# Designs tried in a protein design chat: VH-VL binders against Uncharacterized protein B0228.1. Part 17

Target 1, 207 residues: Uncharacterized protein B0228.1, of Caenorhabditis elegans (q09220)
Amino acid sequence: AVVTPSIENHKMENASVTISKVPISHRPRGFTAGSDSKKLAVQRFKLLISDFLSDAQLSKSIDVAAVGMHKGKSMDDILDDVYTRLRRTLSTKQISELAKAQKGLVEDLDEKSAKLVKARVKRMIVYSFDPAAEQIHKYATRPSMAFALIAETINERFVGSVKDLIRDVLTPKEYDIFRKHYHPHIFKLDNIGNNTEAVRTTTHETF
Key: E = the ipSAE of ESMFold2; O = the ipSAE of OpenDDE; V2 = 0.75 times the mean of E and O plus 0.25 times the DockQ between their complexes.

## First folded at step 9 (VH-VL; framework fv_masavibart)

Design B5 (from Z5 with heavy chain D54Y S105L, light chain E95I; at its last look DockQ between E and O 0.03; V2 from the best seeds 0.00; counts 0 for: pae E 14.2 > 2, grease 20.5 > 18.9, SAP .523 > .496, off the site)
Fold by ESMFold2, look of step 9:
Structure B5 (fold): chain C 207 residues (1-207), chain A 121 residues (1-121), chain B 110 residues (1-110)
Amino acid sequence: as target 1 above (207 residues)
Amino acid sequence: QVQLVESGGGVVQPGRSLRLSCAASGFTFSKYWMYWVRQAPGKGLEWVAVIRYYGSNKYYADSVKGRFTISRDNSKNTLYLQMNSLRTEDTAVYYCARGSEYYWLDAFDIWGQGTLVTVSS
Amino acid sequence: QSALTQPASVSGSPGQSITISCTGTSSDVGGYKYVSWYQQHPGKAPKLMIYEVSKRPSGVSNRFSGSKSGNTASLTISGLQSEDEADYYCSSYTIYSTLVFGGGTKLTVL
């Protein structure tokens, strides 16, 4: 049986970036791959997505995500589960920093527009990861395989494509304001790495 | 019935262009990644290009980069391959193929019958 | 490596089992990478026989099985029949988002 993604197709007003399955283009210096797939996923998340969270907070978040994906939960539900558990572990400083970013977004855009920007960002994350979550549910015969598949999904090309898609669904003003308050400390929005053959030089990558 | 039907093949001189089409029926075309795969006479299979659901992200084999462009029109359930600056080594049967709904597999579960492109003088 | 290595040909008699190998590297066949297998009769389009190393699509006989050990994937056909005479290709993906096929194996049923 085929699992249908929870995101329905919709007309995109901006050009869209397609997310593809991409093998790792290179390994960060000082890290060795092996049976330690969750540690790899944490390292890649911090490198490519965000270093705002501690290793312990990320490890727990990946546990929650892997269990949800293995059980076939929608990415919407998985992200809500991750947030619910993560908020229990945030320090007062982390909570304050998130509140400051949200306040800045609201002040620069207004409350309604800030909610729409966050909803669009979440929707693009869901859209991008739903197919991967479906494959983990269908094919991961052991929980440890889910960690490996998550680590493989978090790579420069895939994450860069998700960031490009986020940029595509916001106006230039919305994107600049979201970036102002969240980048780079809470959410890394720049693409990292300089691939000479495929990702950074492709003529069809939307920015 | 789930089908893919290629068209637009033919005989053409080196340096010229052709546009291939692949008509899809019997499934929700917009839910699938689509591929072009070619096979030179008497040779094996070679991946050419891939395009995802919305059409903006496209990937190509090194042998065709800069010369071929994959595209799709989801309102017409049609996949395209624009082939420019054709060379004799591009002579092949060109297949369109449907990717799995499972994004991470290289499984092409539906193939068209193929259309022959011959590049010669 | 730019392609997966398969034997050029294999043969077997009706009723026997045969195995076709597909050898790559840790970056395409090894580890958690998935491998697919295709059957192609002359003048026909390829048909998916195995995906995710060992899974069969609906409608594919359980005489076809797949496995992987190290950097080598294997397709095994048991109870060989004359209709199994065809070319067989393995496939995987590589580190630069390229999809690769093996060179193909011609199966002859004696």
Scores: ipSAE 0.000, ipTM 0.451, lowest interface PAE 14.2, mean pLDDT 78
Fold by OpenDDE, look of step 9:
Structure B5 (fold): chain C 207 residues (1-207), chain A 121 residues (1-121), chain B 110 residues (1-110)
Amino acid sequence: as target 1 above (207 residues)
Amino acid sequence: QVQLVESGGGVVQPGRSLRLSCAASGFTFSKYWMYWVRQAPGKGLEWVAVIRYYGSNKYYADSVKGRFTISRDNSKNTLYLQMNSLRTEDTAVYYCARGSEYYWLDAFDIWGQGTLVTVSS
Amino acid sequence: QSALTQPASVSGSPGQSITISCTGTSSDVGGYKYVSWYQQHPGKAPKLMIYEVSKRPSGVSNRFSGSKSGNTASLTISGLQSEDEADYYCSSYTIYSTLVFGGGTKLTVL
C-alpha cells in the first residue's frame, strides 16, 4: 500500500492586508510662498526619502508632480512622467549607480522577481500618495498651494508609513536584497526613529 | 450636438464694463474646465482666463488680472466673463472654449464662434 | 515675448510634407508634454489638431502628426492639400496653471 503523501495544499490565505488609507487631514493652513514650500518639499524629500537626486532635479520633479496632482493626473502617470524626465537629466554617475543597483537586484533575484519587487514598491508609493494627490486636485486653488500640500505630505510619519508598507508587501528576503542594493543612497528604507534597534548588540551571555 | 455660443460683445468706450456670456449645449457642462481666449484683429491667440468645473479655481492672464472676472453657472450651462476697466488693447474676438474634465489635456476641443468686443473712444 | 516661438510663415506644394516648429524659451513651460496645436482658417474659430504633443482628436486627418525633441515641438502635415492653408498655433501649459500660445504660423499652399 504505497501511502501517497497527501500534499496538503496549504491554501496560502491571501491575507488581504487591508492597507488602511491614512487620512491626510490637510486643512489648508496659511500657505507660505510657493517657492518656500517647494524648497521645503525638496529638503524633506532628501532627508526622508532619497538624497540620490540633486536639488535641481528634485525641484523639477516636484514641479511635474505638483502640476500633475493639481490637474488630477493619476499618481502612476505622474511617477512615469517624473521618471521620464529624470532619465534625461541624470548624470553619468547617477546612471551608473542605478545600473549597479539594478544589476545587483537581478543577480540576487531573477529578472522576473526583480521586476515584481520594483512593481510592488511602486504600487505602495502610488497607493500612499493617492490621497494627497486627490486633496491637491480638489483643494489647491493656486500653484503655491499645491507645493505647500506636497511639502506637508512629505513628513516623517507619512514617509515612515510608506516604508512600512514596502516592508510588508515584500518577503523578508526580497526586502533585504532590495535594501542591500538601494539603501540608503537611492532609497532610504530605514525609519529615522528606528536606528536605535541596530545597536542591540546581542550580548550572547555565554552561560 | 456639442456647441458653445458666445454673446454680449459690442462697442464700448474705454473704462466701461462689458459682460460676455457663453452658452454650452450637448455635453455635461459642469464636468469641464472652461476657458476664455481672445484674438485681437490680425493678431494671434491669447489666453484670458480659466475656471474649474466647480468654480473654485480661477486663473487669469496678467494682462487682464484685476479687471476681468470669469464665472460660471452650471445650472444654466453658461460661462461668463465680466470685463471691467476696459482698454483699447482689449479689443478682440473673444472665444469660449471647452477644456478637459481633468484639466491635464489643456487642449480645447470645442470652440464657440466668438464675439467681437471693440473698445474705442 | 511669447513663451513659445513659431516661424511666421511656411509654404509647401500640394502633396509635400511640411513641418512647423514650436520652441519654448521659458523655464515655466518645462512640461512640454502638454503641447497642443490648433488650425485656424480666416474668420473661423480655431480647431484642435493635436494634443499632448502627438495625440489626434477624433475626426482629425492622419496627415497631421505631432512630435517633440527637447524644447521644440513640431507639427508635421503630410500630403499637403489646399484646405490645409491656414494659421497654426501651438500652445502649452505652464507650471503656474496658465496657458501660453505661440505667435502663430501662416501656412501657404503653393
Scores: ipSAE 0.013, ipTM 0.581, lowest interface PAE 9.0, mean pLDDT 83
ESMFold2 (binder alone), look of step 9: mean pLDDT 89; pTM 0.921

Design B6 (from Z5 with heavy chain D54Y S105M, light chain G31R K33N; at its last look DockQ between E and O 0.25; V2 from the best seeds 0.00; counts 0 for: pae E 16.8 > 2, off the site)
Fold by OpenDDE, look of step 9:
Structure B6 (fold): chain C 207 residues (1-207), chain A 121 residues (1-121), chain B 110 residues (1-110)
Amino acid sequence: as target 1 above (207 residues)
Amino acid sequence: QVQLVESGGGVVQPGRSLRLSCAASGFTFSKYWMYWVRQAPGKGLEWVAVIRYYGSNKYYADSVKGRFTISRDNSKNTLYLQMNSLRTEDTAVYYCARGSEYYWMDAFDIWGQGTLVTVSS
Amino acid sequence: QSALTQPASVSGSPGQSITISCTGTSSDVGRYNYVSWYQQHPGKAPKLMIYEVSKRPSGVSNRFSGSKSGNTASLTISGLQSEDEADYYCSSYTEYSTLVFGGGTKLTVL
């Protein structure tokens, strides 16, 4: 009697990660001069998200994003627009660095898995910025106002939340591999506050 | 068929008021930004006004600001332009035009045939 | 708002390629990729030919193409046909959430 082990199909209950839409209470505060807000957005982006792009490249990207948001484009379309524009302006060095990161990701995961990881990361970014984009679309009366709202949105708390989401949607292995190739220059994945390297004082209790 | 049809044009004296209408058909009117564009005889195109889906956002050219009011009735699929304090320089063919479901298409893919407004003493 | 600058007229022979320029500022054409082109025949409403600098609506011939460099957008019409004779207008989104048109260009097919 060959006891065929009943492979209990553990239905992985798709834990619907209810991404709690953090209500971005962006009451349109007195929007400072659009130029200052844009600069602030650039600075915050470089500080918190990525310093891979030059100020000029980032500034132009923010222009595209701000207008896109203001006009009610989807974040997915906005990101594609930004990407398309950036491709035309990237330096040889930047292209090489991106190629290297991509190659490394593919080598470690394979092409299909690498594509999926990138897609998940993109999705989390889109998901996170959607509420802000909606608010900008709803309340911004000028693209310059969008700069201010973008700058306000790009803060440590928000960016930290996005990073956490990225971590949560990737397996530990995928995350480590992604971090290996993209962090910190292309994508800052570590939260500024968590640089408490727990000096695990291995108190070697020499018993 | 997607269509816009303007009406309400005519001859008026300076200082008078006129109301234009644009009837939309063949598409979900309430989902689109709608525009008024005018063209003086033998001249180029001039943007006049734009209105968002629910009328929450309205923008005007400086030349008509304070005198013209754009509005819409989504239940009637109709766009309006109330023109007050008309001037001779307001003489033009007035077009209604459809924007995109999103304001990002500042491109007008659908135009009406236009209605002529003549302001003369 | 100052109109975008277009040449008053351009001409070409059938089969040729012509280009119409549209020059704005760093606050409109130079800043955003929201440039559109319209064709207008006499006594008719304008027709959208290009949007977002280089995109074509459905039903528009591939003979029409758009590009941008700096503060200048360009409409190129290849394989010029008699039916292409019309007025052409460019437009651009502005930082003030307004739209500005060019002065228009009359295209004559010789």
Scores: ipSAE 0.017, ipTM 0.625, lowest interface PAE 6.9, mean pLDDT 85
Fold by ESMFold2, look of step 9:
Parts: structure tokens; C-alpha cells; sequence
Structure B6 (fold): chain C 207 residues (1-207), chain A 121 residues (1-121), chain B 110 residues (1-110)
């Protein structure tokens, strides 16, 4: 049979944007030759955000996050997927520490307020990382390049801005109680360095 | 209910072009990564291309890079594969496939029934 | 060149368990937990049986299970039935935002 191609389709694409690659900002001296950006991302995460998780747990979590961001999944879905996989690997000690933190939060607040505090913290993380996830989606030519972009996103200025947002969405009392039970082992809440103006990464339709 | 329907297959000579279409229905098309997978007669599955939600990110198998272009029109719920400079080794059934929404994985939970492309003189 | 390696065929008798292997590299199967398995009966489109190494979609029998060790993923079919006779393909996401399939395994039920 003779086949004729269709010639009258509207070929709609997303709007054109100026795209530039985000360079890998730094590889610490002391890694093996060709040290990968995932090791850097793990080390920055432990330094700035949390040392609660092991290197192996963080490495797997970053894998899940990087692929999800590269595929353009929502940060809500990415965090849910990370947690779903991560909880299967938590040690008895880690589970106990999380349970103790949650119990303390509930005892110092009521259950309703504790739930709201945690939801607000999660929402600020989602809000703050959405633009970075969009840049990873847009700029990374490979999933492994997402590791470099994640490592570059996890810097003192950006993480400090996220911590400032968390403080802003909680009352002083809520913040002090959350900090009492989660900081610094589960979630590091102190800013590292000078007073920086809050850097808000806004979500745009394109970058 | 959820359905993918490929069209545009046929018999063409080497060096010619074809455009494949995949009409999607029963789901929010713009929420999904979309894929082309082909299967030569009597052979296994070969991934061909993938396109993300809004179409600016596209990836191709080495065997088709530079000759094939994947695209999508989210307003028409339609996926396309423009196939240029066709070769006899491009002869295959071409499947349209949907990536899974929930786990954002490249697990293809919905497949079309395929459209046959035959490249011969 | 690097493809996911599967045995060309496996066979088993009804009621037995069989395992199909899928060996990749540290750039795909060994790097991510995004391995999938597909069943294809003759003349039909593939059907997703396993995703994320070991998860089953709704409606897939619990006789199908998946696992991974290092660079090798495995599909295990227990309680083998005649309708399990089909071709089986593994796939993996790669570090290049691409997908690779295994060469396929013909399962014969004796």
C-alpha cells in the first residue's frame, strides 16, 4: 500500500528560551582523580543540611532525586519517592531517633500544630528546590550531570535562604520547638556564615 | 479507556521519509514523558527516542540520532516521530509508549499496538 | 557494544520456578533502581510486569518478582503456568537519559 505522510499538523513546541550550561563550580582537592559530583553533593549535604543519613543512604537518595529532577517530576513527588525508598534502609537507631523527635514535637505542641509545622517545613523545601529542579531538567544533558547541578545548588547561600524561609513560616515558638527536637542531627537549622539577604529562587515557566 | 494509537506506517524506499503519529486519549497527555520503541521482524525491542513534558528535552538512540526527530503537540494529545533518510535496518513495528506518572520512571505502563514501517526497494 | 545481556531462552515445567537474568553495567542496572521487565506474547504489545527492580503494577500476579544484585537484575516466575510462555525483556534507564533493553528471553513452558 502507498503511504503518504501527513503534512498539515501544527508542530507545537514549548517557547524558545536562552539556555546556558551551569558549570561544575568546584571539585574538592583530596578526591580521587575524576572525582564525581555525587560525592561532592553528599559531602555538601552533610555539611549544610544533615548528617543524619549515611553516605550510602544519601547516595541512593541523591540518585532518586537527580533522576526525578532530570525527568521533570514535581518536587513533592520526588520527596515522596525518596522517603519511600529511604525508610526501607533506616537503621533501628535512626527510626528510634525520628520517633523521639516526632514525640517531642507533639508533646511540646499539640498533634495538630506538630503536623502543621512539619507540613510548612516540607512546603518551604519544595518551594525552594522547584526552580533548581527545573534548571536540572532543562540543562542536564545526562542524569549524571544532574549530580553536578545538585552539588552546585547545595551551597551556603542557597541553603541559608531555605533556612530563612523555614524560620519565616513558623512562629518563634514553633521554630524553637522544631529546632529543639530536630536540630542539628536530623536537620541543621543554623545559618553558616555572614548575614546574607534572603535569596529567593522564583519559579518561572522557563529559564 | 486509556489508549495510544499509532499511525503513519507503510512501505517506503531507502532514503525516503515518513512521519509517525501517536494519538493519546483517556489521560492528561502533557503530564507524561513519551517514548518510541521499535521491534524489527523477529527481533527484540529497541528504544528509539524520548521526549519530556514540554518538548525541549529530547533523547535518541545512537542508531537514529541525526535522522529521526521526536516531537509532541500537547494541544492535540499527539506524539510524532519524523523519520528521515530511512534505511532498510529501520524496518520495524514502531510502538508509542507512555512513561509511568506515579514513579516518574521509564516504566512503560501503556503501549500502542504499533505501526509497521517497511523500508525496501 | 554495551547492551543488557539476557539468556536467549529458558524453560521450565508447570509449577516450577524460573529466573531470567539481565546483566548491565555500572552506568545503568548498577547505577539506578529503574529496571523494568516486560512480557510479550506473539503478535501483542509488551506488558509491564515489574518496575523499579521489584515492584508489580496492579493486576500482575505475585508469582512474578524482581531483584537486583550489583549490575544484574533478575525476574523470577514461580508456579509456572502455560500462559507464562512468552518473550521477556528487561530495560534500564541510563546515565545518558536513554533507555536500553535486554535482547529478550524466550520462556518455554514444557
Amino acid sequence: as target 1 above (207 residues)
Amino acid sequence: QVQLVESGGGVVQPGRSLRLSCAASGFTFSKYWMYWVRQAPGKGLEWVAVIRYYGSNKYYADSVKGRFTISRDNSKNTLYLQMNSLRTEDTAVYYCARGSEYYWMDAFDIWGQGTLVTVSS
Amino acid sequence: QSALTQPASVSGSPGQSITISCTGTSSDVGRYNYVSWYQQHPGKAPKLMIYEVSKRPSGVSNRFSGSKSGNTASLTISGLQSEDEADYYCSSYTEYSTLVFGGGTKLTVL
Scores: ipSAE 0.000, ipTM 0.427, lowest interface PAE 16.8, mean pLDDT 79
ESMFold2 (binder alone), look of step 9: mean pLDDT 90; pTM 0.923

## First folded at step 10 (VH-VL; framework fv_masavibart)

Design C1 (from X2 with heavy chain R104W, light chain Y34R; at its last look DockQ between E and O 0.07; V2 from the best seeds 0.00; counts 0 for: pae O 7.6 > 2, off the site)
Fold by ESMFold2-Fast, scan of step 10:
Structure C1 (fold): chain C 207 residues (1-207), chain A 121 residues (1-121), chain B 110 residues (1-110)
Amino acid sequence: as target 1 above (207 residues)
Amino acid sequence: QVQLVESGGGVVQPGRSLRLSCAASGFTFSKYWMYWVRQAPGKGLEWVAVIRYDGSNKYYADSVKGRFTISRDNSKNTLYLQMNSLRTEDTAVYYCARGSEYYWSDAFDIWGQGTLVTVSS
Amino acid sequence: QSALTQPASVSGSPGQSITISCTGTSSDVGGYNRVSWYQQHPGKAPKLMIYEVSKRPSGVSNRFSGSKSGNTASLTISGLQSEDEADYYCSSYTEYSTLVFGGGTKLTVL
């Protein structure tokens, strides 16, 4: 495949059970980097975890999506369910900040506001990037679909395509990891750069 | 006033090494991604390398991978480019350029005046 | 060979508008909102004129504007002045987390 798949073009399939039945240790996690940078990368990502979309909010959103898939709902209905649930779990502070950011995105953000929105989206993406592949796949169509659904429901609040937003806010290294996650081979990064270490997702690290 | 000043350019034979420096002033150097961009005589611009604000991440153009090393010393507000195994096609003016504060960006808002590297026998 | 395609030259008269195109693929210009434009006078370092497709840095004249449609980005210079005579380069982020430049366009003010 020459073209990178768009998150919004992923198919939704029925899940057998809800994410709430997946052990916490096997739910979505931050990713780890190889070799000497691993400890620093883990610490960095913990510092970037957003109060905008907490672990509980992410797990709840995935759980709602899995239930919808299990019941055979359409993609549009599932997205509506997830959106409604996310709205109910946001704090008053988060709602206020989202309203301001959304107005800015629709009305033309100044540079400082745009930077804050990008930082929040980056924290969400970094936090949700590393789903526990085997365990989540058991409960949802694919780990990438769960991530895509979360990203899409958040992005629908702002305007613009999920693909454009993700590419805009990620660093080159983070984008490489994200691209590899949505492509067949996660473990071979040599072809995209000899100066980058291989990155492997792990089920043992939690944020 | 924000300023970048390159040094270390010169004439060198193929296969040899050269180290470029870029002295930054007028801004908090430790917050910015930094870039090296080159331009061969009479030709266009070519990105060479980038380094994260804290020095932890580095990325290179395919043409220089394995030969060039980008580094920085935030305590001295200085960016470096170590160029090994130089080839005639590396002949260019090398520019130091400033990226974004903390976040990666492909836009370079501040450039140095450049330093000429000539690789010839 | 540049990764992004620009016309080799463009010309205009003082007071007119000119547009310079920058064509890539869906893996660079078409895939991201990360197109920048640089102005370079002979013997000088490049100067950032536009970033993120259409945004101007502080100090850049509002005569310069940027846009994008599909895989083609455009730089438009209105109210053309003799000082605008320079080489113009576009650049874009790529799907492979690299940066690429166009071949450059020589603008001549008649």
Scores: ipSAE 0.000, ipTM 0.433, lowest interface PAE 17.4, mean pLDDT 65
Fold by ESMFold2, look of step 10:
Structure C1 (fold): chain C 207 residues (1-207), chain A 121 residues (1-121), chain B 110 residues (1-110)
Amino acid sequence: as target 1 above (207 residues)
Amino acid sequence: QVQLVESGGGVVQPGRSLRLSCAASGFTFSKYWMYWVRQAPGKGLEWVAVIRYDGSNKYYADSVKGRFTISRDNSKNTLYLQMNSLRTEDTAVYYCARGSEYYWSDAFDIWGQGTLVTVSS
Amino acid sequence: QSALTQPASVSGSPGQSITISCTGTSSDVGGYNRVSWYQQHPGKAPKLMIYEVSKRPSGVSNRFSGSKSGNTASLTISGLQSEDEADYYCSSYTEYSTLVFGGGTKLTVL
């Protein structure tokens, strides 16, 4: 765990992700608040994370996040809380797969570049959720209401936006290598596309 | 022919507001992350804000959070900085700078010539 | 307020090599390979000279080189010329995915 006191002075502002009305096509038939909302949020989150985490692990992570958002904690603190609790439940196989992915990332990039890639991915996740966390803090009168609001936030459009941000904050080479080691088992990531890939490959070297 | 031109600088009293503009030409503005960087007279460079190429993400230095808002209008190839609650320490030349195409960059290859903002009574 | 420390000034004679240092921490310069250097002549906008520690943009002379060791990045200018007289700034990625600059170094060509 790497903690630096100066990081509190360098936190970025929230992403411009807007929480809009939920389209009817995104509401499951028979949807009710409470445990059904958590089940929906779990299934929607698997659009990004795959089946790497179990439903129980995801459900508990959502519980931790909902409490944090309701209390108005920063997304950095919420993610730390989630990781702290989640680590206690990871199987030997899950730990091994994460270690293998990290090792591959380091071997293909180098240690400092791999650290940069992971930091940027984490930052984009934080910024994607910050506006929703603020809305949940403002409007959820209790933690149980946060479950429904989280489920409504994590729709296909939102997940697509997160994936786009992850792709866009990495160079084409960094993204290809990140995908190689994390997709599809750990993260479900979009392909980088044909025309934009050719252009993006030369962007940084032609300054 | 690739060019960035800032405007909207001037003299203003503390607590007042200004809006800076940066007009882009010679490149596809909507593909690039864009930055504001400032330089107080006789001093060094200070990053102020950054905005994603589609405007969906905005990030600020701690010194300006809650007071400044970065924005862009891709149909007009223009970057903006709304500066509210100005303080004397905001006195600087404000540069807009071009980041990377579609991807995050920590390096800026194109800069405008800057616009001076003076906050004094 | 800058996370990065540079000497206020350096000087050299034409033809000499000089080095400008940029010292940060393990959370910026030391932890990542995302250091840039900018040249700024009086009254002009900065110009990118080095990115990603040691890479030169197109059109930048190979007299300019960059390196780092530990928490310190260095810009080296060989074959010093009068046109190199300018202010030089380093910048770095930080752990919060933001950007910080050094305080700047005035290079005087004697």
Scores: ipSAE 0.017, ipTM 0.572, lowest interface PAE 7.2, mean pLDDT 80
Fold by OpenDDE, look of step 10:
Structure C1 (fold): chain C 207 residues (1-207), chain A 121 residues (1-121), chain B 110 residues (1-110)
Amino acid sequence: as target 1 above (207 residues)
Amino acid sequence: QVQLVESGGGVVQPGRSLRLSCAASGFTFSKYWMYWVRQAPGKGLEWVAVIRYDGSNKYYADSVKGRFTISRDNSKNTLYLQMNSLRTEDTAVYYCARGSEYYWSDAFDIWGQGTLVTVSS
Amino acid sequence: QSALTQPASVSGSPGQSITISCTGTSSDVGGYNRVSWYQQHPGKAPKLMIYEVSKRPSGVSNRFSGSKSGNTASLTISGLQSEDEADYYCSSYTEYSTLVFGGGTKLTVL
């Protein structure tokens, strides 16, 4: 009788990680609200988050997001709208790559766990962009203003914080498996320039 | 200066309990995963336990599971290890160590000086 | 959990390069990029030298480098110095949400 060790599923009690809202302190500097802001948003997205999508795909996605935010839609709904639209415009290669990543994730974690990981990641993204969405809803009177605010939001500090948050909510196993299948081709999960990601070694001045 | 200081070690009989403390200073304790690692005399390093920065998640080595409990008080910048049902094989220097800020880590960069626990009849 | 396999001892002359191996399984060293190396002098606490296979903390000499192939991680120390004489331990994350250490390697500088 091969005693299958009952992996006691330690119920990870959903401790509500009170994620301190990174105060978007930066008052919208007079960004010339124009075609340039949207381009900047696309560029920053490609640089800091993902270069998996084409400029055209990203541009249109930003349009959908900006309109959604301006109308006060939830970030969850906005992401679903973006995803629904993107599915229609993805190339065969892109579809194949996404399918491969998904398959790999499921193979390594199983279907249920893979779904949970994706859900956690989505929640962190939603949570992180909520403040920006609120600002856009309150203050953006033109689409160009929305683009400027989105571009301003997508910066190294903000994106780094989101990446850190994703790492925080996943176990090391989940994160490494997720990274294995999604980084860097679909998502850039590593922080730029932080060669010291985890270990801030304080220089012990050995006196 | 970033520092960890262990305390609570001593000589105890098998079956008894002991509580170790680790006082943290020089950094924001509540942001870091914290570890206990032990080293038997003349032996290698053995991972004992880890706790999340907010205390919401804990992991243990099989050798101590069910007997040891890791905890923390962020208001006091202190890490704890409650050791119950002690065995002779638990004899070791116990180190507290600092992990990464917020996110999961298997590496720890700051160590205390260690505290010796001796379990003997 | 079975300790990672390290050679019991290695030796080298000043100025030489030496390598310490750390062999595990696909469930630890081979499964994750979560390998760390620690240096320990006699009577002292361990010091982190390498993390995540090849990353070096600030203040650690560039003479120390890490790599991994398959289920084996390696620590290379170039330009060996007398102060490098110490015990070295590798560690890895495991699929069971635990950490495992190697048995340790004593480095002697001749």
Scores: ipSAE 0.015, ipTM 0.561, lowest interface PAE 7.6, mean pLDDT 85
ESMFold2 (binder alone), look of step 10: mean pLDDT 92; pTM 0.936

